VHH binders against EKC/KEOPS complex subunit cgi121 (cgi121). Designs and how they scored, part 98

Target 1, 174 residues: EKC/KEOPS complex subunit cgi121 (cgi121), of Schizosaccharomyces pombe (q9p7j3)
Amino acid sequence: MILPLFPETQVHVFVYENVSNCAAIHEQLISQNPIYDYAFLDAATILYKKQVYSAIIRALEDRRDEQMKTKTIHSEVILSLSPKTEISSAFRQFSMTKKSKNIVVVKIDSKLTEEEEFERLDKLVEGNRVEFSDEELQKLIDFKVLKKNYKLDPSTLENPLASILSSIALRGYS
Short names: E, the ipSAE of ESMFold2; O, the ipSAE of OpenDDE; V2, 0.75 times the mean of E and O plus 0.25 times the DockQ between their complexes.

## First folded at step 16 (VHH)

Design m51 (from qm1 with T52A; framework vhh_6qgx_2; at its last look DockQ between E and O 0.96; V2 from the best seeds 0.84)
Fold by OpenDDE, look of step 17:
Structure m51 (fold): chain B 174 residues (1-174), chain A 123 residues (1-123)
Amino acid sequence: as target 1 above (174 residues)
Amino acid sequence: QVQLVESGGGLVQAGGSLRLSCAASGFTFSDHAMAWFRRAPGKEREFVAAIAYTGSYTFYTDSVKGRFTISRDHAKNTVSLQMNSLRPEDTAVYYCAATYAWDYHTERAYEYWGQGTRVTVSA
């Protein structure tokens, strides 16, 4: 996928449910294995495609402007999902854990087609790939976690998209 | 409250050894990576070493590889830095830090910091 504002950057997003080896994947992440150069997100924290895209765009903008707060573009995506400026907080809020069962995987700067990238990633993730759609994401979301991460209240729960996007966009400005 | 308390700093001759220790409290030690940073006189703070939350993986800046060893004790909530073959350029205030992330080399990733312990290596 190509983003209109970043035509030179290829991005792929995948969703997996019932992943059995998140602990193993997590081990590779904490060891900084370059083969696992993705942003691994807990699907329980993701409600909308636009939420993910907004974070990706924010991360790419940070990189473009030479204002990345993290070492890697994928870590920046994780940070960009958070309304908080603290990297540790963002990871705690949104990153895949060893106990995760459903995940969203983001690849930035891919040199492969979506299918090729899937084949590569499928060797790393032991789970069932589902469509990257709002419908599928809504099946995997934990609303308690979502409410906590974005400080949603009853007035925003009916349509939380605007609040989520505002939180992402205005990070560091509150 | 969160607290990181460093100890073990001091004056040592070149070629000597020191063991720094950091006692952590007020947060879940077992799910945080721990690291040592240092600030030499007139220089910016720099990464020295990190250890993942499991203790299975360690990371070092190039200048200390083979000389420094980072370790952690989950039972005591401590992280240590064994410094061997010390050099005058190792002179600095050494800081203990904790992070939930795995951006180990990124100073900003660390949310908790100690006050530091001074290490002086004489020529």
Scores: ipSAE 0.871, ipTM 0.928, lowest interface PAE 0.5, mean pLDDT 95
Fold by ESMFold2-Fast, scan of step 16:
Structure m51 (fold): chain B 174 residues (1-174), chain A 123 residues (1-123)
Amino acid sequence: as target 1 above (174 residues)
Amino acid sequence: QVQLVESGGGLVQAGGSLRLSCAASGFTFSDHAMAWFRRAPGKEREFVAAIAYTGSYTFYTDSVKGRFTISRDHAKNTVSLQMNSLRPEDTAVYYCAATYAWDYHTERAYEYWGQGTRVTVSA
């Protein structure tokens, strides 16, 4: 994927359903194994492709402007999904857990082609890869989780896109 | 009410040892990483050591590697820092901190903080 504002930056997004080894992946994340340097998100928190793109763009803008709050660009993506500028809470809200079943995986600054990243991730993730599309994401979302994370009320829950994007874009001062 | 309470600070001669302890309450200790940060006179707060929520992985700043050991006790909800071969440069206020994130070196990643315990190492 090529972002108009960041044409030199390689971005890949992968979606896996029915993942059986989330506990093993989580163990690798907390050990800071460099092979697992991706943003591993719980698919229960992601409703739209634009939600992920907006977080990626915000993270890349913060990196460009030397305003990153986290150690890695992938942690910055996790933070950027949250309406709050609080790293611990963002990880609690959006990161995969050992109990997760469906995940969204983001890779920025890949050294590999998209096909090579697919092959690598397919060896790390024991699940079924599905297309990164609004249709597939909407099968995996948990609306109770979404509502809590973005503080959505009944008037916005039926069409939450604008509220979610606004929450991501308006986080902090830049 | 979330609380992190440090103890064990004091005055010690160079080459001596101290053991700092931090008692945690008011949050789920077992799913949070724990860390020690320090602030020396006239300096910014800096990372010292961290331990993952499982207790299986530890992380240290280069200047303390081999001298300091971080550990945790899930039964007591405590994290400890054993400080050996202390140097005057280790003089600082030591803070206990907790985070859900695995961004261990980033001060901003820590959600809960103690009030600190003072360590003075004389030459």
Scores: ipSAE 0.849, ipTM 0.924, lowest interface PAE 0.4, mean pLDDT 91
Fold by ESMFold2, look of step 18:
Structure m51 (fold): chain B 174 residues (1-174), chain A 123 residues (1-123)
Amino acid sequence: as target 1 above (174 residues)
Amino acid sequence: QVQLVESGGGLVQAGGSLRLSCAASGFTFSDHAMAWFRRAPGKEREFVAAIAYTGSYTFYTDSVKGRFTISRDHAKNTVSLQMNSLRPEDTAVYYCAATYAWDYHTERAYEYWGQGTRVTVSA
């Protein structure tokens, strides 16, 4: 997928459920293995496609403007999901952990088609791919985690999208 | 509440060695990566070395590779930096730092910082 404001940047997003090897993937991330250069997100923290796209767009805007805070565009996506600017906290809140069961995986600057990227990623992730859709994401979300990460009150939990997107878009402006 | 306390700094002649130590308390040491940064007079603070939370992976800035060794002791909640073959350009205040992230070279990624220990390497 090509985002309109970034016509030369190919992005792919994949969702896996029932992942059995998150501990092994996590080991590869902390070792800085370049084969694992993706953003691996805990699906328990992701409710909407727009949540992920907004974080990707924010990360790409910050890269374009030479305002990235992290080393890689994929780590910048993790930061961009957070309403705050603390990198350590953003990783704690949104990154896949050794205990994660379901994940959202983002590849930015892909030189591969979606099918080719999937074939590569499928060799790394032991789980069941599902559609990247709001319908599938809402089956995997943990609303307690979502509420905590975005500080949602009971009145916004019914339709939290606007609050979440505002948090992502306005980070660093208040 | 959170504390990182460095020790082991001092004055040493070029070619000598020092071992820095950092005692950690007030947070979960076992899930944090640990790093050393340094600030030479008149310069920005720069990355020196990091060790992943497991202890299995270490990372070094190019100028210290082969001379410095970072290690951690989970039983004592300490991280150490063995500095060998010291040079005058290693003169700096050395800071211990901790992060949950694996963005090891990025100063902004570190949420906890020590007060620093001074290392002076004389010609």
Scores: ipSAE 0.731, ipTM 0.890, lowest interface PAE 1.1, mean pLDDT 92
ESMFold2, look of step 17: ipSAE 0.718; ipTM 0.885
ESMFold2 (binder alone), look of step 17: mean pLDDT 87; pTM 0.891
ESMFold2 (binder alone), look of step 18: mean pLDDT 87; pTM 0.892
OpenDDE, look of step 18: ipSAE 0.856; ipTM 0.921

Design m58 (from qm1 with Y53R; framework vhh_6qgx_2; at its last look DockQ between E and O 0.01; V2 from the best seeds 0.00; counts 0 for: pae O 11.8 > 2, placed apart)
Fold by ESMFold2-Fast, scan of step 16:
Structure m58 (fold): chain B 174 residues (1-174), chain A 123 residues (1-123)
Amino acid sequence: as target 1 above (174 residues)
Amino acid sequence: QVQLVESGGGLVQAGGSLRLSCAASGFTFSDHAMAWFRRAPGKEREFVAAITRTGSYTFYTDSVKGRFTISRDHAKNTVSLQMNSLRPEDTAVYYCAATYAWDYHTERAYEYWGQGTRVTVSA
């Protein structure tokens, strides 16, 4: 996938269901193993493709403007999903955990094609690949988690897209 | 609610040793990486050392590698910094910090901070 504002930047997003090795993956993430240099998100926190794209765009804008708050572009994606500019809280709210079952994985600046990244990730992730689509994401979301992370009231929960995108774009005031 | 309480600072002669300790309460210690940062007079706060939530991996700034050792005790909810072969340049206030993130060198990544303990190394 190619973003109009960042046409030179390769972006790949992968979704895995029924992942059995999340504890092992999490250990590799906390050790900062370079092989695992991706944004590993809990699918329970992601409802729309546009939610992920908005966070990626914000992270790339911050990198372009030399305003990154984190060490890596992938950590910046995790931060950018949060309505607040608080790194620790963003990781707690959006990153995968040892107990996660479904994950969304983002790769930025890949020198590999989407298929080559799939081959690499399939060796790291013990789960079932599914399409990165709103339909598949809606099967994996936890609405209680979504409501808490974006401070949604009951009236917006049935159509939260605009509220979520606004929260990501306007980070710093919430 | 959340507290990080440092102890063990003091005055020591160059070449000496000190052991700093940090007692954590009010959050799930086992879910957080722990780190030590320091601020010397007239300087910005800088990273010193970090230890992962499991204790399996440690990270150090180059100037303290081989001299300082970070460790943690999950049963006591403590993180410690053993400082050997101290130099006047190590004079600073030392701060204990905690983060859920795996971005250990970034000061902004730390959510919880102690008040600091003063270390003075005389020539």
Scores: ipSAE 0.848, ipTM 0.922, lowest interface PAE 0.5, mean pLDDT 91
Fold by ESMFold2, look of step 17:
Structure m58 (fold): chain B 174 residues (1-174), chain A 123 residues (1-123)
Amino acid sequence: as target 1 above (174 residues)
Amino acid sequence: QVQLVESGGGLVQAGGSLRLSCAASGFTFSDHAMAWFRRAPGKEREFVAAITRTGSYTFYTDSVKGRFTISRDHAKNTVSLQMNSLRPEDTAVYYCAATYAWDYHTERAYEYWGQGTRVTVSA
């Protein structure tokens, strides 16, 4: 996919359920293996497609404006999901861990079609790809985690999207 | 309360060795990468070395490769920096730091910091 404001930047998003090798992937991430240069997110923290797109857009805007806080665009996506600017906390809250079961994987600056990128990623992830859709994401979310990450209360739990998107957009002003 | 407490700083002659230690408490040590940063007089704080949460990988700034060794001890919740072949340019306050992230070179990624220990290397 191509975002209108970033026409030179190809982005792909994949969702996997029942991933059996998160511990192995996690080891590759902490070693900074360049083959694993994706944002690996715990799907338990992601409820909406727009949540992911808003984080991607925020990360790309910060890169464009030379305001990135992290070393890579993929780590910047992880930070951009957070309502706060603390990098360590954002990784703790949103990144895949060795105990994760379901993941959302983001590739920015892809030189490949979606199908080609999937073929590469499928060699790395032992799990079942599902559609990147609100319907599939809602099956994988942990609402206790979502509530904690975005400080949601009962008044927002029916339709938390606006609160979540505001948290992403207003990071640094809260 | 989170605490990182450095020790082992001091004055040392060029060519000598020094071992810094950092005792960690108040957080889950095994979940964090550990690093040393330093601030020389009149300069900004800079990355020196990091070690992953598992201890399997280490990272060094170029000027210390081959001279400094970072290590960690999960049983004692400590991280150490063995500093050999010291040069006057290594003179700085050395800080221990901890992060959950894997952006090891990025100062802002570190959520916990020690107070620092001074290392002075004389010509």
Scores: ipSAE 0.668, ipTM 0.866, lowest interface PAE 1.3, mean pLDDT 92
Fold by OpenDDE, look of step 17:
Structure m58 (fold): chain B 174 residues (1-174), chain A 123 residues (1-123)
Amino acid sequence: as target 1 above (174 residues)
Amino acid sequence: QVQLVESGGGLVQAGGSLRLSCAASGFTFSDHAMAWFRRAPGKEREFVAAITRTGSYTFYTDSVKGRFTISRDHAKNTVSLQMNSLRPEDTAVYYCAATYAWDYHTERAYEYWGQGTRVTVSA
């Protein structure tokens, strides 16, 4: 996938459900295994495609502007999902954990087709890939976690997307 | 209403060939990976072959590699399975399946199924 504002950057997003080896993946991430050069997100924290895209775009903008707060573009995606500026908080909020069952995987700067990238991930992720869609994400979301992460209240729950996007966009400005 | 309709099954001698076809309707064909499964007498249904959404990649169970070829026609919304060098152990009801998922070898990943077409390979 090519983003209009970043035509030179190919992005792929995958959603996996019933992942059995999140703990193993997590260990590899901790060890900074380059084979695991992806943003692994807990799907329980993701409700919208636009949420993911917004984070990706922000991360790419940060990179473009040489304003990245994290070491890698993928970690920047994770950070960009958070309304908080603290990296550790963002990771705790949005990153895949050892206990995760469903995940969203983001690849930035891919040189492979979607299918080729999938083949690579298939070796790393033991789970079922599902469609990257609002419908599928909605099935995987934990609303309690979502509410906590974005401090949603009854007034904002009517339109969570707007609140989420605003939180992402205004991170560091509030 | 989703429909997957298999055809092309029949009786064939060992070493022979068959071409199965599956006509898909009622869903966005281009968004789905397609697969063939089979169920032999007294056995559980098993994965045979899958083809990705775009058709760029194909996957096969080991026992059919080099003998079977899966393909798809986006214009016709069909998926086919060319079966060559058929063996008695290939005797089964063959099912066409579709999925958004890309865990191609997992039966539960497929949400749409055909009724199946019977393939019998005699010794």
Scores: ipSAE 0.005, ipTM 0.238, lowest interface PAE 11.8, mean pLDDT 92
ESMFold2 (binder alone), look of step 17: mean pLDDT 88; pTM 0.905

Design m62 (from qm1 with T54K; framework vhh_6qgx_2; at its last look DockQ between E and O 0.99; V2 from the best seeds 0.00; counts 0 for: pae E 2.2 > 2)
Fold by ESMFold2, look of step 17:
Parts: structure tokens; sequence; C-alpha cells
Structure m62 (fold): chain B 174 residues (1-174), chain A 123 residues (1-123)
């Protein structure tokens, strides 16, 4: 989608379920292979589209303001999902691991149409593409993981979206 | 309690060698990348070398390539830095560090740090 505050920045988001090669993708990420320059997120940690877009917006704002903490914008998206500022913890909590089953993949600064980007990504990911929608994300979430990552107690569990978005927006102030 | 304990620092003449070691405890060593950073007198701490969690890939700052070798031993939970052809410019306190992330050059990515071991290279 078009992000109004960032009109020159094309973003694509893809969701895959039943991914069979996360271990191979993970190896490419740790070796810093530039072909894999995406944010690969564990879908077990993502409940809403707005969660992902809020992290993208926060990362882009930090880049604009020269406040990025990580080397790449895609790493900054991973950090921006976290309520805390520790990069290692954010990767542990939100990034795809070698044992992940379902993933959300973000490409920022794409020079390709969505279908062209998908064609490239589909050669890298062995899994079933599903729509990036709240309906599909809700099938893939692990609520115990979500609760732990955002420290949702009984009062915040009744309105988890607002608590999650506040955590992303207020990171660095808590 | 998480601990990273460096050893092997000391005084050495230019052209000599030293081997630094870092013993890790209190965290899952096998899922972390390990790195060495150094701080020379009057300078900011800088990246020296990193090794991925399995040991399959290594990364070095340009000034040490070909002279330094990072390695890890999963049986002993240690990471080592073999430093050959030492120069006076290598004089620094060397720090062991650990991260789960793969932004290996980024100091902020490292969650665990040792207290450092001093290396002095005389002309």
Amino acid sequence: as target 1 above (174 residues)
Amino acid sequence: QVQLVESGGGLVQAGGSLRLSCAASGFTFSDHAMAWFRRAPGKEREFVAAITYKGSYTFYTDSVKGRFTISRDHAKNTVSLQMNSLRPEDTAVYYCAATYAWDYHTERAYEYWGQGTRVTVSA
C-alpha cells in the first residue's frame, strides 16, 4: 500500500504458511546474503496488519530522522515491532527462526511491482502464499507468544491492538 | 548469571602473536553469534571480528583481515581470537560480546559483554 508520509517508498508484505525451508532461509540471513534482503518475521508473533504497518512506519520515521539503530531498514522493522530497544531481544522475539512454520515477509524500498517482487520471493520460500489480511494472520498467531512479547495482562488482553500499537509507537520512552 | 570472561591479554612485541579466549556461561552459547570489539586509548570501541552461532561464517574489520582468526568451541563454550603479526596500532582493551541478531558490526546489537582484557603491542 501507499504510505502517505513516505510517497517515494514502495512497500510489499507477503504471508506464507507451511514453509518447509525456514532453516535454509535462516542460514542465508545469518550469512548476510543480499538476495535475502527482506524482513522475515515469524507469523506466530503477528496478529494484525496494523501491527506490521505500524512497525514499518516507525522504522521509516527513524530512518528519516537519522535515528536508526540497526544496519538495514529491514532489521529496523524487526526492532520496531518490539516494545524495547534491545536489538538482540527483538530478533529473538519477532524474526523468523530455523524452526518457524509460517512467516510474514516485508520488502521496503522495492523497485518492483507486487507481482514481480512475489515472483522473486516465491523462488526463495517453499510454502503456500496466503493473503496479508487480519483473517489469515489470526489463523497463524500464537496468543501465548503475543502475550509474552507485549506483556499483555488481563486488562490489555481485552484490547490487544491498542496496547500493541502503543508499545510500537512509544518504544524508547518506557 | 550471564558471564563472559576474557583471558590471554598481555604485553607483546610488534610482529608477535597472542591468543585471546572468552569463556561463556549463563546463556545458550550455541544460539548466539560471538564477537570481539576493542577500545584503544582515547578512541571509541570498534568492531574487530565476529563468528556466527554455528561457526560457519566469520567477519573481520579490514585492518585485521589475514592477521586475526576468530573461532569457537561449543564443547567448552569458548570463543577465541588468534592475533598474529601484531602492530602497535592493535594496542587496546579487547572485549568479548554475544548477540542473537545478525547485525554483527553493530555494537548496539550485542546484549552480553565481558569486562575486557588488555593487549599492549610494543614497537
Scores: ipSAE 0.543, ipTM 0.823, lowest interface PAE 2.2, mean pLDDT 91
Fold by OpenDDE, look of step 17:
Structure m62 (fold): chain B 174 residues (1-174), chain A 123 residues (1-123)
Amino acid sequence: as target 1 above (174 residues)
Amino acid sequence: QVQLVESGGGLVQAGGSLRLSCAASGFTFSDHAMAWFRRAPGKEREFVAAITYKGSYTFYTDSVKGRFTISRDHAKNTVSLQMNSLRPEDTAVYYCAATYAWDYHTERAYEYWGQGTRVTVSA
């Protein structure tokens, strides 16, 4: 997929449910294995496609403007999901853990087709691929976690998208 | 409250050894990677070494590889830096830091910091 305003950057997003080897993947991430050069997100923290895209766009903008706070574009995506400026906090809030069961995987700067990238990633993830859609994400979300991450109140719970996007967009500005 | 307290710094001759220690409290030690940073006189703070939350993996800046060893003790909630074959260029204030992230080389990734311990290596 190509995003508007970033025509030279190819992005792929995959969703996996019932992943059995998150602990093994986590071990590879903490060891900084380059084969696992993706953003691995806990699906329990993701409610909308636009949430993921907004984070990706924010990360790409940071890179474009030479304002990245993290070392890698994928880490920047994780940071960009958070309303907080602290990297450690963002990872705690949104990154896949060894206890995760459902994940969202983001690849930035892919040189492969979506199918080719899937084949590569499928060797790393032991789970069931599902459609990257709001419908599927809503089945995997933990609303308690979502409320905590974005400090949602009863008035915003019916339609939290605007609040989530505002939190992502305005991080560091208020 | 979160607290990181460094110890073990001092004056040593070139070629000598020191062992730094950092005592951590106020957070879940086992969930955090630990690291050492240092700031030499007139220079910016730089990454020295990091160790993952279980201690399974370690990372070092190139200039200290083969000379420095980072380790951690979960029972005591401590992280240590064994510094051998010290050089004058190793002179700095050494800081202990903790992070939940795996962006180990990035200073901003670390949410907790100690006050530092001074290491001086004479020629």
Scores: ipSAE 0.817, ipTM 0.902, lowest interface PAE 0.6, mean pLDDT 95
Fold by ESMFold2-Fast, scan of step 16:
Structure m62 (fold): chain B 174 residues (1-174), chain A 123 residues (1-123)
Amino acid sequence: as target 1 above (174 residues)
Amino acid sequence: QVQLVESGGGLVQAGGSLRLSCAASGFTFSDHAMAWFRRAPGKEREFVAAITYKGSYTFYTDSVKGRFTISRDHAKNTVSLQMNSLRPEDTAVYYCAATYAWDYHTERAYEYWGQGTRVTVSA
């Protein structure tokens, strides 16, 4: 997929449900295995496609402006999902864990086609791939987690999109 | 209250050894990677070594590889840095730090920090 503000940047997003090997994937992330250079997110934290795209755009803007806070563009995506600029907390809030069951995987600057990335990821992830769509994401979200991560009140929970996108876009600005 | 308390710093001659220790409290030690950073007079803080949450992997800056060893003790909630073959260039204040992220070389990725312990290596 192509982002209007970053037409040179290849972006792929994959969603997996019922993943049985999250502990093994987590260990590879902890060891910084370069094969796993993706943003591995817990699907319990993602409600909308626009949420993921907003974080990707923010990360790409920070890279363009030489203002990245993290070592890799994929870590910057994880940070950019958080309403705060604290890296450790962002990973705690949004990254997959060894107990995760459904995950969202983001690849930026892929030299592979979407099909080739899927074939690579299918070998790493033991789960069922589903469409990256609001409908599928809404089946995997945990509203308690979403509420905590974005500090949503009950009235905002009925239509949280604008609040979430604002939090991502204005991260670090009180 | 989160605390990281360093100890073991001091004055040593080039070629000597020191062991630094860091006692952690107030957070889930077993979920966090632990690291040592240092700051020499007039310089920025730099990464020295890190150990992952289970202790399965360690990372070192090139200048200390083979000379320093990082380790952790989950029962005691401590992380240690064994410093061998010390050089005058190792003179710095050494800081213990903790992070949940797997971005070990990035100072900003660490959310908990100690106050530091001073190491002076004479020629």
Scores: ipSAE 0.843, ipTM 0.923, lowest interface PAE 0.5, mean pLDDT 91
ESMFold2 (binder alone), look of step 17: mean pLDDT 87; pTM 0.897

